# VH-VL binders against Rho GTPase-activating protein gacD (gacD): the designs that were tried, part 11

Target 1, 185 residues: Rho GTPase-activating protein gacD (gacD), of Dictyostelium discoideum (Social amoeba) (q54f80r185to369)
Amino acid sequence: APFSSATLSFINIFKIITALKKTNAIETEGLFRVNGNAESVRSLWLMLNNVQEAIPVDGNSSAHDLAGLLKLYLRESKFPLVPLELFTSPAVPATIDEARVFVEEKLPTENVRVLSYLIEYLEQVSLKSSINKMNPIGLGVCFAPNILRSVNTNPSNPQFQVHMTNIQSHCNFITLLIENRLKIF
Key: E = the ipSAE of ESMFold2; O = the ipSAE of OpenDDE; V2 = 0.75 times the mean of E and O plus 0.25 times the DockQ between their complexes.

## First folded at step 7 (VH-VL; framework fv_pritumumab)

Design s20 (from r2 with heavy chain G105S)
Fold by ESMFold2-Fast, scan of step 7:
Structure s20 (fold): chain C 185 residues (1-185), chain A 122 residues (1-122), chain B 107 residues (1-107)
Amino acid sequence: as target 1 above (185 residues)
Amino acid sequence: EVQLLESGGDLVQPGGSLRLSCAASGFTFSDYAMSWVRQAPGKGLEWVSAISGSGDSTNYADSVKGRFTISRDNSQNTLYLQMNSLRVEDTAVYICARDTPYWESLDYFDYWGQGTLVTVSS
Amino acid sequence: DIQMTQSPSSLSASVGDRVTITCRASQDISDYLAWFQQKPGKAPKSLIYAASSLQSKVPTQFSGSGSGTDFTLTISSLQPEDFATYYCQQYWSYPWTFGGGTKVEIK
């Protein structure tokens, strides 16, 4: 309720993940860890906010650019996908039971829908780890700073301090969701 | 084409002050955290300070904390390092370096400037 | 602070040689390690990040490996332009720290 679903657009997450699927991104080594071209990612992000159509994908499309677009889109949402203010205690959920309660009782319905769809894709990525070399721990590191943040913070602030703060609990939370999706959602 | 060009290095007396600039071009400056790294003559690299893309968050090496201030002007694509209470051991080539874009998980330097020499002597 | 130890501090090699440089971190840094090349009088050039990911436009004779505390930079066939000083850097935790450098000299 306190969050506008307009800033957490399921349709845009769907468009980006559909484009990733069309490029067979899940078989790309280092997917989400290897950086795309930042200028290309920013260009795609600007385009995404102004068009109705699906993201065009062809033989020259970079899986790493599309992966960067997904991370940037999550980061730039006015209200983060998982606001830190929603945790029932100072501690981030660390067990399956705590995560299930958080998803069922604290996270708004539209945020659950977006998060569930995203985690489903990340699970699929992790199942191809023999090819793409990305496991749930690696994906947690790539996504936690882009998913979890305080409301009204400047999106560029948390990235700079990712290795200075004790964010291991944030990374572990995303890893937990990926490893136990069916028990939590 | 990404370019980083430092300026402002000079000979200064111990206890003096100096402001360094790094002019950035060829990329969206505000998307990147930036750092200053220094190299004393004949020595290795030492990280000095970092600033987030927005300019709201900063970090400093213990050796310069309280004396140096990092800042940026995103409208002019320029990074600054204000150096106060300079010591002989601050003598070094000061190099600006571009960190990773803020939505990426890895904070590493992908482009470096040419450096500007600061000499602190009486 | 995380201490980064490079070995050797210098080595002599000939064009075409395989060169191996080692970097050791004082604690587990996962794969948050970068490699840089610096030629005399010039700024460092980024070669590798995330221990093994090659920077764009960097020649394929350069490769990185390792995880945790032990890392290696390999130049599979040394070229004339590869004579330089090489540095590793951890970016696991501030302050960012660099190895002492390895100077690759003409034999």
Scores: ipSAE 0.574, ipTM 0.790, lowest interface PAE 1.5, mean pLDDT 87

Design s22 (from r2 with heavy chain G105A; at its last look DockQ between E and O 0.06; V2 from the best seeds 0.00; counts 0 for: pae O 11.3 > 2, placed apart)
Fold by ESMFold2-Fast, scan of step 7:
Structure s22 (fold): chain C 185 residues (1-185), chain A 122 residues (1-122), chain B 107 residues (1-107)
Amino acid sequence: as target 1 above (185 residues)
Amino acid sequence: EVQLLESGGDLVQPGGSLRLSCAASGFTFSDYAMSWVRQAPGKGLEWVSAISGSGDSTNYADSVKGRFTISRDNSQNTLYLQMNSLRVEDTAVYICARDTPYWEALDYFDYWGQGTLVTVSS
Amino acid sequence: DIQMTQSPSSLSASVGDRVTITCRASQDISDYLAWFQQKPGKAPKSLIYAASSLQSKVPTQFSGSGSGTDFTLTISSLQPEDFATYYCQQYWSYPWTFGGGTKVEIK
């Protein structure tokens, strides 16, 4: 292959979240909202896809760069974590029951595993909102465009660049998962 | 070092056309959404148009919709604004601004170019 | 469109003064608000995003606060380089809209 594309994998999500935990990222104000250095994020992404070793973390590691890496990895995965093509009537789940049915009946098993682990971490982040200032609504905005995509859409096309009303249902879905993780997964 | 350099500003007659360019350097251009913002002489800032990193998604202010077209050439690291049916009210310094990378949700401007002056007058 | 009302339109101050500029959105924008500084003949410079987060290399005399509809930019001790026009901008929804600007002039 002229270039290697990463398949969405639990191990890579695990590596990134482990690195975030090692930097005590959950106590970082604006985690996932404050942008990291994009060149550093891109370099980390290239390293992650080519090296099997854990992400190196030291005193100079930026929680914001690792947060950016998680978002970029989700965005660039060959298949989106939650393909928009899996939504049917009522389109995007808006209730706990609809979300549970979606996770149980529509989302593939490996995607459920990755999504569950990711949402668990985002819940932990939201529980430290007094320190990090991130709540489930804010996290929904940061993650929805990176998690929910059409398989046929260029990953560089950000849905969040349009009116919030145009992507509100996607953001609300991620917020719903964070707020009700135990009732859905 | 991030640099944005605009060019193409000129004096044009009402109803005329003009194409502006913004040459970007010092970053991975295709990772960033880009915007054009304008400022009439002695007036405040007005957002004009935005384009996604891939170039497939665009947005426009109502005042320019149907007359202006934003585009980009990622192989040349260049942003464009094609301006048609120009009006006296379009007279302004047009400034290139860098939005957030495509994996980020927050779209705030972190770097601005120096601007290029467009004057629409008979 | 979300309208941004900025006040005052201008103010006169001396070096060392505390200055406060306010910005009001016509609807709830949470904390999707940025502040910019512009000196005469120059491009704007980004100061603050997410209502209160300082851009890199911005001096700590600048601070932002607020959420929802009412926001403030504070310069705790005005320096000679701080005489400029300041703009707020919402980035909650396109079209992005700016306040009318506040010109901070020397007394």
Scores: ipSAE 0.618, ipTM 0.795, lowest interface PAE 1.4, mean pLDDT 87
Fold by OpenDDE, look of step 9:
Structure s22 (fold): chain C 185 residues (1-185), chain A 122 residues (1-122), chain B 107 residues (1-107)
Amino acid sequence: as target 1 above (185 residues)
Amino acid sequence: EVQLLESGGDLVQPGGSLRLSCAASGFTFSDYAMSWVRQAPGKGLEWVSAISGSGDSTNYADSVKGRFTISRDNSQNTLYLQMNSLRVEDTAVYICARDTPYWEALDYFDYWGQGTLVTVSS
Amino acid sequence: DIQMTQSPSSLSASVGDRVTITCRASQDISDYLAWFQQKPGKAPKSLIYAASSLQSKVPTQFSGSGSGTDFTLTISSLQPEDFATYYCQQYWSYPWTFGGGTKVEIK
């Protein structure tokens, strides 16, 4: 599979985040940690296929449902937001400089755009950690598996298995992005 | 409503050049990769070229590589296909389409244009 | 390149019939397969995109199955509007490739 984000569209990510913003989800305790209702999340998922407009925020969907939808979208996307194959080694960036270089030189522009947008929102979430109890570390844990994935999900792909051994570094990378967004993006 | 409208199809001689346009509306154009797909008369579908939302990445079928150039103007919501060194076998309806699903479970309704006919004949 | 072999090339069926179209990939493409419908003189229409447990929302008569190399599109009960040509497409890797198509005609 291609590493480029040429086939990616992130309009739904923006829609979901917009819905999260409109519902003031940022003040929800355990946002992105607490699972939403599976049926509700699935309903929202299916709705995304047919709706070009913004996600309705009529109170039927909880913050946790929308949060779950966002994670689900990232996980189920055709290509990962951050393809692990773009890293020179199984190790992900561990410093601000390494992260900056990765974002500037390796990650496709469109991926950078949506990643920046997402990280910005997560930063905002973290700033409300006194309320929602989600600090950058917690958010990193919640999002790293969904953001950082192999392009090839074929079980027979040896590369897929190699990347599964560095979960902590993946989490740290996302945390790093959240804590240093302006220095990296 | 998502709309894609192709234009620029014409009759040209072999070796000639032609530029196709696809006007997009009803969605944030720059957020979507776009593709050209062609269909020769009475034949199946053939992918021709794709371009990322930002335009930073392009891909081509081997059959058109070196001759065709895909581009886009996001400020104008327009996709282009510059076709040079046209061959008789390039004769087809050229359709612009929003690129393949960005998630596995995505359902499209009409993310294809109606196409524009390009005829290459001596 | 990944070759997509679609079968049959054409078939005749009646309204209400169960129709099965198959598509075989020359290599493992996981579930990165899409189905398109095209009616005469019209542009293709997206029909089904394979996914994990979450499938695209399609009319109830259409269903897609398969993974790896062998895929199937099933029309459980053919409707009048379903007479068309169907194509499979892999989107596992560039270049994207289509099957040869299956024309579903009125018997």
Scores: ipSAE 0.000, ipTM 0.532, lowest interface PAE 11.3, mean pLDDT 86
Fold by ESMFold2, look of step 9:
Structure s22 (fold): chain C 185 residues (1-185), chain A 122 residues (1-122), chain B 107 residues (1-107)
Amino acid sequence: as target 1 above (185 residues)
Amino acid sequence: EVQLLESGGDLVQPGGSLRLSCAASGFTFSDYAMSWVRQAPGKGLEWVSAISGSGDSTNYADSVKGRFTISRDNSQNTLYLQMNSLRVEDTAVYICARDTPYWEALDYFDYWGQGTLVTVSS
Amino acid sequence: DIQMTQSPSSLSASVGDRVTITCRASQDISDYLAWFQQKPGKAPKSLIYAASSLQSKVPTQFSGSGSGTDFTLTISSLQPEDFATYYCQQYWSYPWTFGGGTKVEIK
């Protein structure tokens, strides 16, 4: 399919999430909201691109750096995990039923595998929100710009204006997936 | 070590032009959006302009739109501000600020330069 | 444009005092609020982002609170090195705007 993320690999998201689990990152306050050290995140990204069995987690690895790596990986994938071009007009899915139809009928199978695994971890993070302070809405804000991208946008561009209507609907969609994972996937 | 060093501030007459530079080092310059922020003598901070890491996207405060142009040269790790049609109220220390990396959702400033003084006076 | 109203404009306090500085946004900005410290002749230094998240290496006497329109920076025990001017900044939407500043002078 034209929206297949052939370079977006389940094994790579698995490696990153495994590293997050090994560092007990789920108990870190502000996980995914607090920025990691950008140079450390870039270094980890380069290591991920080398053929390596696991991401090293030594005493110098920060949970925030690994969290940044996950966001960078999603941002830099050759094709987006969820291409905006699949939302024909006007609709980002806004209900459980619409989201379920989208993942069953429109999103390519490999993208669904990656997305489901990612959302499962984000759900686990949100269930520890009393410790890490990250609820589904907060996670949606952190992840939407990296998950929902146009094939045609430059991934290095920052957002200059957040909470426009489209950006809000993107955050809401990710929030919906986290809150309703078992009903959607 | 992250360093931002501004230069090009000068005394100019109203209606004049000036070009500011900000030399960046100690980080991957193209990963970051950059901003100019100004501070009039004895006054608070005012955001002026921002540019994306690639240079493809820019934004400006209403007070400078149409008169100022932000640009960058990623091969020289340098941010620029071209200021035209200068007014007395543009008198300020102009400060280069680093935004967050493009993969982060929050756009707040984590490093600042020392600034360069622009004085607009007859 | 979102106006940020910061108060007081200045204050004097003794070492060890608890100091509070307030910032009000002219519209709901959720928690997209940062606090900066600026000493005379120096660049601003980031203290807090997301209203309450402490920047790394910032001393723990600093804390932030608030959401929506009303925000507070607290210095729980004022130290001699905390003499500075403090600014709030919204990053909800462009143009990004700052409060007018609060100059903290140690008695």
Scores: ipSAE 0.454, ipTM 0.732, lowest interface PAE 2.2, mean pLDDT 85
ESMFold2 (binder alone), look of step 9: mean pLDDT 91; pTM 0.904

Design s34 (from r2 with light chain S30N)
Fold by ESMFold2-Fast, scan of step 7:
Structure s34 (fold): chain C 185 residues (1-185), chain A 122 residues (1-122), chain B 107 residues (1-107)
Amino acid sequence: as target 1 above (185 residues)
Amino acid sequence: EVQLLESGGDLVQPGGSLRLSCAASGFTFSDYAMSWVRQAPGKGLEWVSAISGSGDSTNYADSVKGRFTISRDNSQNTLYLQMNSLRVEDTAVYICARDTPYWEGLDYFDYWGQGTLVTVSS
Amino acid sequence: DIQMTQSPSSLSASVGDRVTITCRASQDINDYLAWFQQKPGKAPKSLIYAASSLQSKVPTQFSGSGSGTDFTLTISSLQPEDFATYYCQQYWSYPWTFGGGTKVEIK
């Protein structure tokens, strides 16, 4: 499939989420909203691309750095997890039925696998919102720019452009997936 | 330790030109979008211009479009603001500000420089 | 442009007081709002982003709340070093726009 995630792999998403689980990141206030240390995130990114083993985690590991790593990994994929070109209508899916059709008919199987695993973790995070203060709306804001973009777009530039392109519909789409995971996947 | 150090502010005649610099240290400069914000004497803050981490995307306040050009040299960790056709209304302290790293998805200023004064007067 | 209206423009308070500053956007900005502190002759310091998230090393007496169009900055117990001008800023859409500022003065 032309838009399959050739460089974004399930195993790397699995490694990052496993590391987040090992640090008990789900209990961390502002998880995915509070920024990690960018130098540490970049170092983890370089390590992830060079080794086949699990991400090492110890008492000094930052949940915020690992959260940043997940976002950076998604953003730097050669093919975005959800290419905007797959939306054959101008409108982003806004209902459970529209999202289910999109996942079943438009998104490549490899991308569905990665997306469903990611959304499952984000749902678990949102279920601990009394502790971590992150609800599905907040998670949608944090992840939409890193999941949805046009192919061949420079990853560092979409951050400016997203505010001009009605980011709310993209955020709402991710929120919809988190809130209705079992009905969509 | 993050540091942003502005330079280039001066007294200049109306219609003149001036180039400001902001030297960044203590972080990976290319991971961050950068902005210029100004403050006229005794007034509030006004955003002037922004540039993406790669330098490929820029944006400007309407009051400076066509007159000011923002640019960066990632090899030198330096942000620039080229100001042409300066007006008395451009008199302000110009402050360099660091935006969020591009993967965090939230554009806000977390570190600010000290500012450099530009005075446009005869 | 999105207009940011701050109130009050100034207030007088004593050390230990609870201070609240309000910021209103002319359109829905979700939670794309930041708060800054500026002392006379100094550059601004970032306090809060995403309406409610504290910047690194900001004291816990500061808190932010709100979403959509109405936002509040609260200083739960005013300290001597908190006498300053406070600004809100939206970063939903360019151009970035700031509120007019609220000067917190000693009584």
Scores: ipSAE 0.538, ipTM 0.765, lowest interface PAE 1.7, mean pLDDT 87

Design s39 (from r2 with light chain S53R; at its last look DockQ between E and O 0.09; V2 from the best seeds 0.00; counts 0 for: pae E 2.5 > 2, placed apart)
Fold by ESMFold2-Fast, scan of step 7:
Structure s39 (fold): chain C 185 residues (1-185), chain A 122 residues (1-122), chain B 107 residues (1-107)
Amino acid sequence: as target 1 above (185 residues)
Amino acid sequence: EVQLLESGGDLVQPGGSLRLSCAASGFTFSDYAMSWVRQAPGKGLEWVSAISGSGDSTNYADSVKGRFTISRDNSQNTLYLQMNSLRVEDTAVYICARDTPYWEGLDYFDYWGQGTLVTVSS
Amino acid sequence: DIQMTQSPSSLSASVGDRVTITCRASQDISDYLAWFQQKPGKAPKSLIYAASRLQSKVPTQFSGSGSGTDFTLTISSLQPEDFATYYCQQYWSYPWTFGGGTKVEIK
C-alpha cells in the first residue's frame, strides 16, 4: 500500500536511537539543531542498510552525526512516517483530543509504533533541556519536515516546499505530541 | 573543502539576457538547497532565488519573478541563473550561497561563493 | 515582507574595544536569525545562525543573542581583521531579508 511503513523500519529507528543513547547524545547542546557533518551522515545512512546488529559507536562517534542520521532516515523513507494526505478531516490536529483520534483512527498501526518510539525519545531529550538547550518547540521545528510530507514528493524537496507554505501547524503538531505523549499514545 | 565558483557575469544592454553558473565542489551537491543573492554597487545584500536539492522546487524574489529562472544540474554539480529582460536595477554582484542539508530542517547560508559582476547599462 | 532594521549604520572603534550591533525584525521570527561578515571586496562569511550559534571556525570573540524581534551581535576585543560590514538576515519566511548593514571601521 502507498501509505505503509514497509520502507520505514522500526528496527532501523531502534538502531539509530540506541546509538544516540550509547553516545549520551541527550546531554549534547543543540542536539538535532546543530548540524552533523553531512558526509559522515551520508556514510552512516549508506551503512545502515548493511548493518545486521547495531550501529558501531565509540568515543569518537559524533552525537550530531547520529542525530543527522535519524533525520535523514526519516526523510528518505519512500513513504513518510506521517503522510500529509492523512490530514483531511480535521486538517492538522491542534488539540490533544484531535491528535489522539488521528493516532487511533488515521495513522497505520506500524507507523504509530515508530512514531510513538520516536516521540518518547524526543520527550526524553526535552526533559534534559537545561543541559541540551532543546525544548519541544525546537524539536518540532527540527523534525516536522522529516516526519510530515506528501507521498510522491522527492525526499530532497519536501523541506523547501514546506518552507514556502505555512509550516507552523506541522511544527506545532510534533510539539503537541512531545508535550503530551502519554495523553495521546 | 567546500568551494563555490560563479561565472557568466558580463556587461549587457537593458532587455538583454545572461546565464550565470555556480560550480560547486567538496560536498554532495544534491543534498543542499542553493540560493542566488545579489549586491548592487555600494548597497546591501538582497536574496534573489532558491532551488531545492532535487531541483523540483524554486522560489523567487518579487523583483525578478517572471524574468529569472533558477535551475541546477546535479550530475555536474552546477547551479544556474537564467536572467531575461534585464533592467538597469539588476546591476549587481551575483553570489551563490549554500543552504543547509535538506534533512536538517533549517535553511541558513553556511558557505558563499566569490560572486560574478553583472552590469546592465546602455 | 519581514523588514530588518539594523543599527548603527556605521561605527568607529579601537582595537580591543567591545562592539555591539543591533538588529530588529518587523515581526516575531523566533531565533531564525543569521549574522554575516563582509570584508571590503569579498563575499560574505557566515558567522552565526539560530541567533546565537557560531558557525564552524568562527572565533569566540563573536557572540549573538536575542529572540523574537530584537537581536544583538557582540564582538568582544575588536581585532584589526574585524574591519568589515556586518549583516543580519531572517530566515523565518520567504523572501529572505537582510538588514542594511553596519560598517565597523578600525581606527
Scores: ipSAE 0.538, ipTM 0.799, lowest interface PAE 2.1, mean pLDDT 88
Fold by OpenDDE, look of step 9:
Structure s39 (fold): chain C 185 residues (1-185), chain A 122 residues (1-122), chain B 107 residues (1-107)
Amino acid sequence: as target 1 above (185 residues)
Amino acid sequence: EVQLLESGGDLVQPGGSLRLSCAASGFTFSDYAMSWVRQAPGKGLEWVSAISGSGDSTNYADSVKGRFTISRDNSQNTLYLQMNSLRVEDTAVYICARDTPYWEGLDYFDYWGQGTLVTVSS
Amino acid sequence: DIQMTQSPSSLSASVGDRVTITCRASQDISDYLAWFQQKPGKAPKSLIYAASRLQSKVPTQFSGSGSGTDFTLTISSLQPEDFATYYCQQYWSYPWTFGGGTKVEIK
């Protein structure tokens, strides 16, 4: 893997989102749909993990690079932000109430903190959809695969295959969170 | 089944123009970045251009910058390459390739078309 | 631009042979390297993505190794269908660049 697995950290998510805010990435068309430059993303990755300071926004990093970093960070975390194993059945929360219960009763406190903060930013992104063309549905598609993951990453695991068949439900869940953030968190 | 079918290859004179098309099927076209890669007769592969799934980002090889334009119509599941000011050295089979979906964060090719031959000769 | 130097340009081998192809990058590209197979008149086929978790399903005889500047594609036991031209490609930074190719021929 090009990047070592990292521990999911609210601070790192905060740094990335802060950088996105400072660069006004929210007005970038196709934000989170466009992959960043690999070299640039890796550079950002190294800065993120080795520097305690904020990510520099000196114009060298594009909005897409920062966006890519965020997705990458979520994907490369040792422990998924939302472990699929926490769902009692293959059923993913499909209603506000189910989502609320999941967040309150199943998801670890630190994960809830990170997820809430992330969804808050994505909500802000969606509010600028007329400019960036990223509505809650589109954002759900962009983030669901990176947020909802199995702790077991072996693709040969039958359970992994089962989760792959429910991708639409995963996307809908993230969309649900974005559209109803205040009712769920 | 994923399918990529190129068309539009032809014989043209230097300085001429040509538009290539790549018809995609078997997947959600807009979810994937796409690239053009070319191969001169008896030669290796050369990356030409790439475009994001939404079409809002493009990249070009220096050899074609200012002359070629990559675009896509997601409603038609079609990738395009507008080639202007063609040169003899542009002679090649032009192949469209599917990149990874945008949510993966990293781009690599997983499916390739058969290609369409473009010949630039006086 | 990043130059990819592939070696050898061609080799002859027999079915069952171990084949090794090398690719060297002009600069450190981490593990952002892919290998492709191409048969005459056919579409290229993706084999290995060194930096990807979602690598294409490939026959077990193919393996990739390396990081930084030196990379290797190994065919542990050459099969009849493996006679083809192989290419490496870096996707570390634009412009993406390919190696010159290695033609694996029947001895």
Scores: ipSAE 0.375, ipTM 0.772, lowest interface PAE 1.3, mean pLDDT 90
Fold by ESMFold2, look of step 9:
Structure s39 (fold): chain C 185 residues (1-185), chain A 122 residues (1-122), chain B 107 residues (1-107)
Amino acid sequence: as target 1 above (185 residues)
Amino acid sequence: EVQLLESGGDLVQPGGSLRLSCAASGFTFSDYAMSWVRQAPGKGLEWVSAISGSGDSTNYADSVKGRFTISRDNSQNTLYLQMNSLRVEDTAVYICARDTPYWEGLDYFDYWGQGTLVTVSS
Amino acid sequence: DIQMTQSPSSLSASVGDRVTITCRASQDISDYLAWFQQKPGKAPKSLIYAASRLQSKVPTQFSGSGSGTDFTLTISSLQPEDFATYYCQQYWSYPWTFGGGTKVEIK
């Protein structure tokens, strides 16, 4: 990856989401499901590291690139936003109460702050699903592999080996967070 | 413009071996998972194998596990398929296919090569 | 493995006709369904992903619909260049599997 930073940063998540809001990306059909241009996404990623200022935004044509940037940033962080190693006991939270306990007791405070901010935006996206066609389940599918990662996995690995019961439980967890944000966070 | 150019297809006896290559250009090769898909003459498509962008993770159809090995050289932008213990049923055009960038989370093919013919006959 | 049943295996049509091709999955695959076009002696070309979304630079006469187990590809007004074989593919779980193909022939 061209990023030198090893730590996922609230500031960078804030910059990316701010750019998504400025482009009114929430009204873009297929946001997060439609691919951006891979070279454009990489270019934006480099700019994020080399400039301490806002991400340049020049209209609706960049919404899919900004969406790709968010996913790439989450995937490329050295430490996952939600390390799968935290699910050894208990297993992946499946209920609101289990998710609340996980967030309160297992996930480090900085990770909770970033996750809460991200899930808040995804909730806002899902509330516009009549326009953008992205409901909580669809967002869960798009984001689970970028949010839930093992510390020991290569981020470039495709998800072709995770279409098993494990991936469904990961997608369901993210969906649960989006649908029940205020009860969990 | 994306290009995928397969080579190495040949006539081989049953039990023989063959190595296929797919030369990639026009994109950042290591960002993409790659697959081999085959098509028997006059028949439909069958997925054979996939490899991650880094080359560290692979998957195979049951019919080829233990006989075929997918690999890649990211410095040469080349995908490979080593085929051992070939059978008559492996006769097909073998086609190189590109998945989406690994961060997008959708695993469908967005570009295909033209293929290279492998014929297994005694 | 998820089996994909595609029908019809062939059809004959004239330029300007509306044609519909169906694909059925052996289990619920949500909208993880792609469509490909293949002309004789040519590589497959990606048309549709997520059951209904056109790939970039795909002509607008193509559309897809469906979710769950039943999917359709529609060509709203058949053009001379649309005579080809069409395949569906599920990408819900590996191994990836394809339909048997539908050859669209000129009358």
Scores: ipSAE 0.409, ipTM 0.723, lowest interface PAE 2.5, mean pLDDT 85
ESMFold2 (binder alone), look of step 9: mean pLDDT 89; pTM 0.886

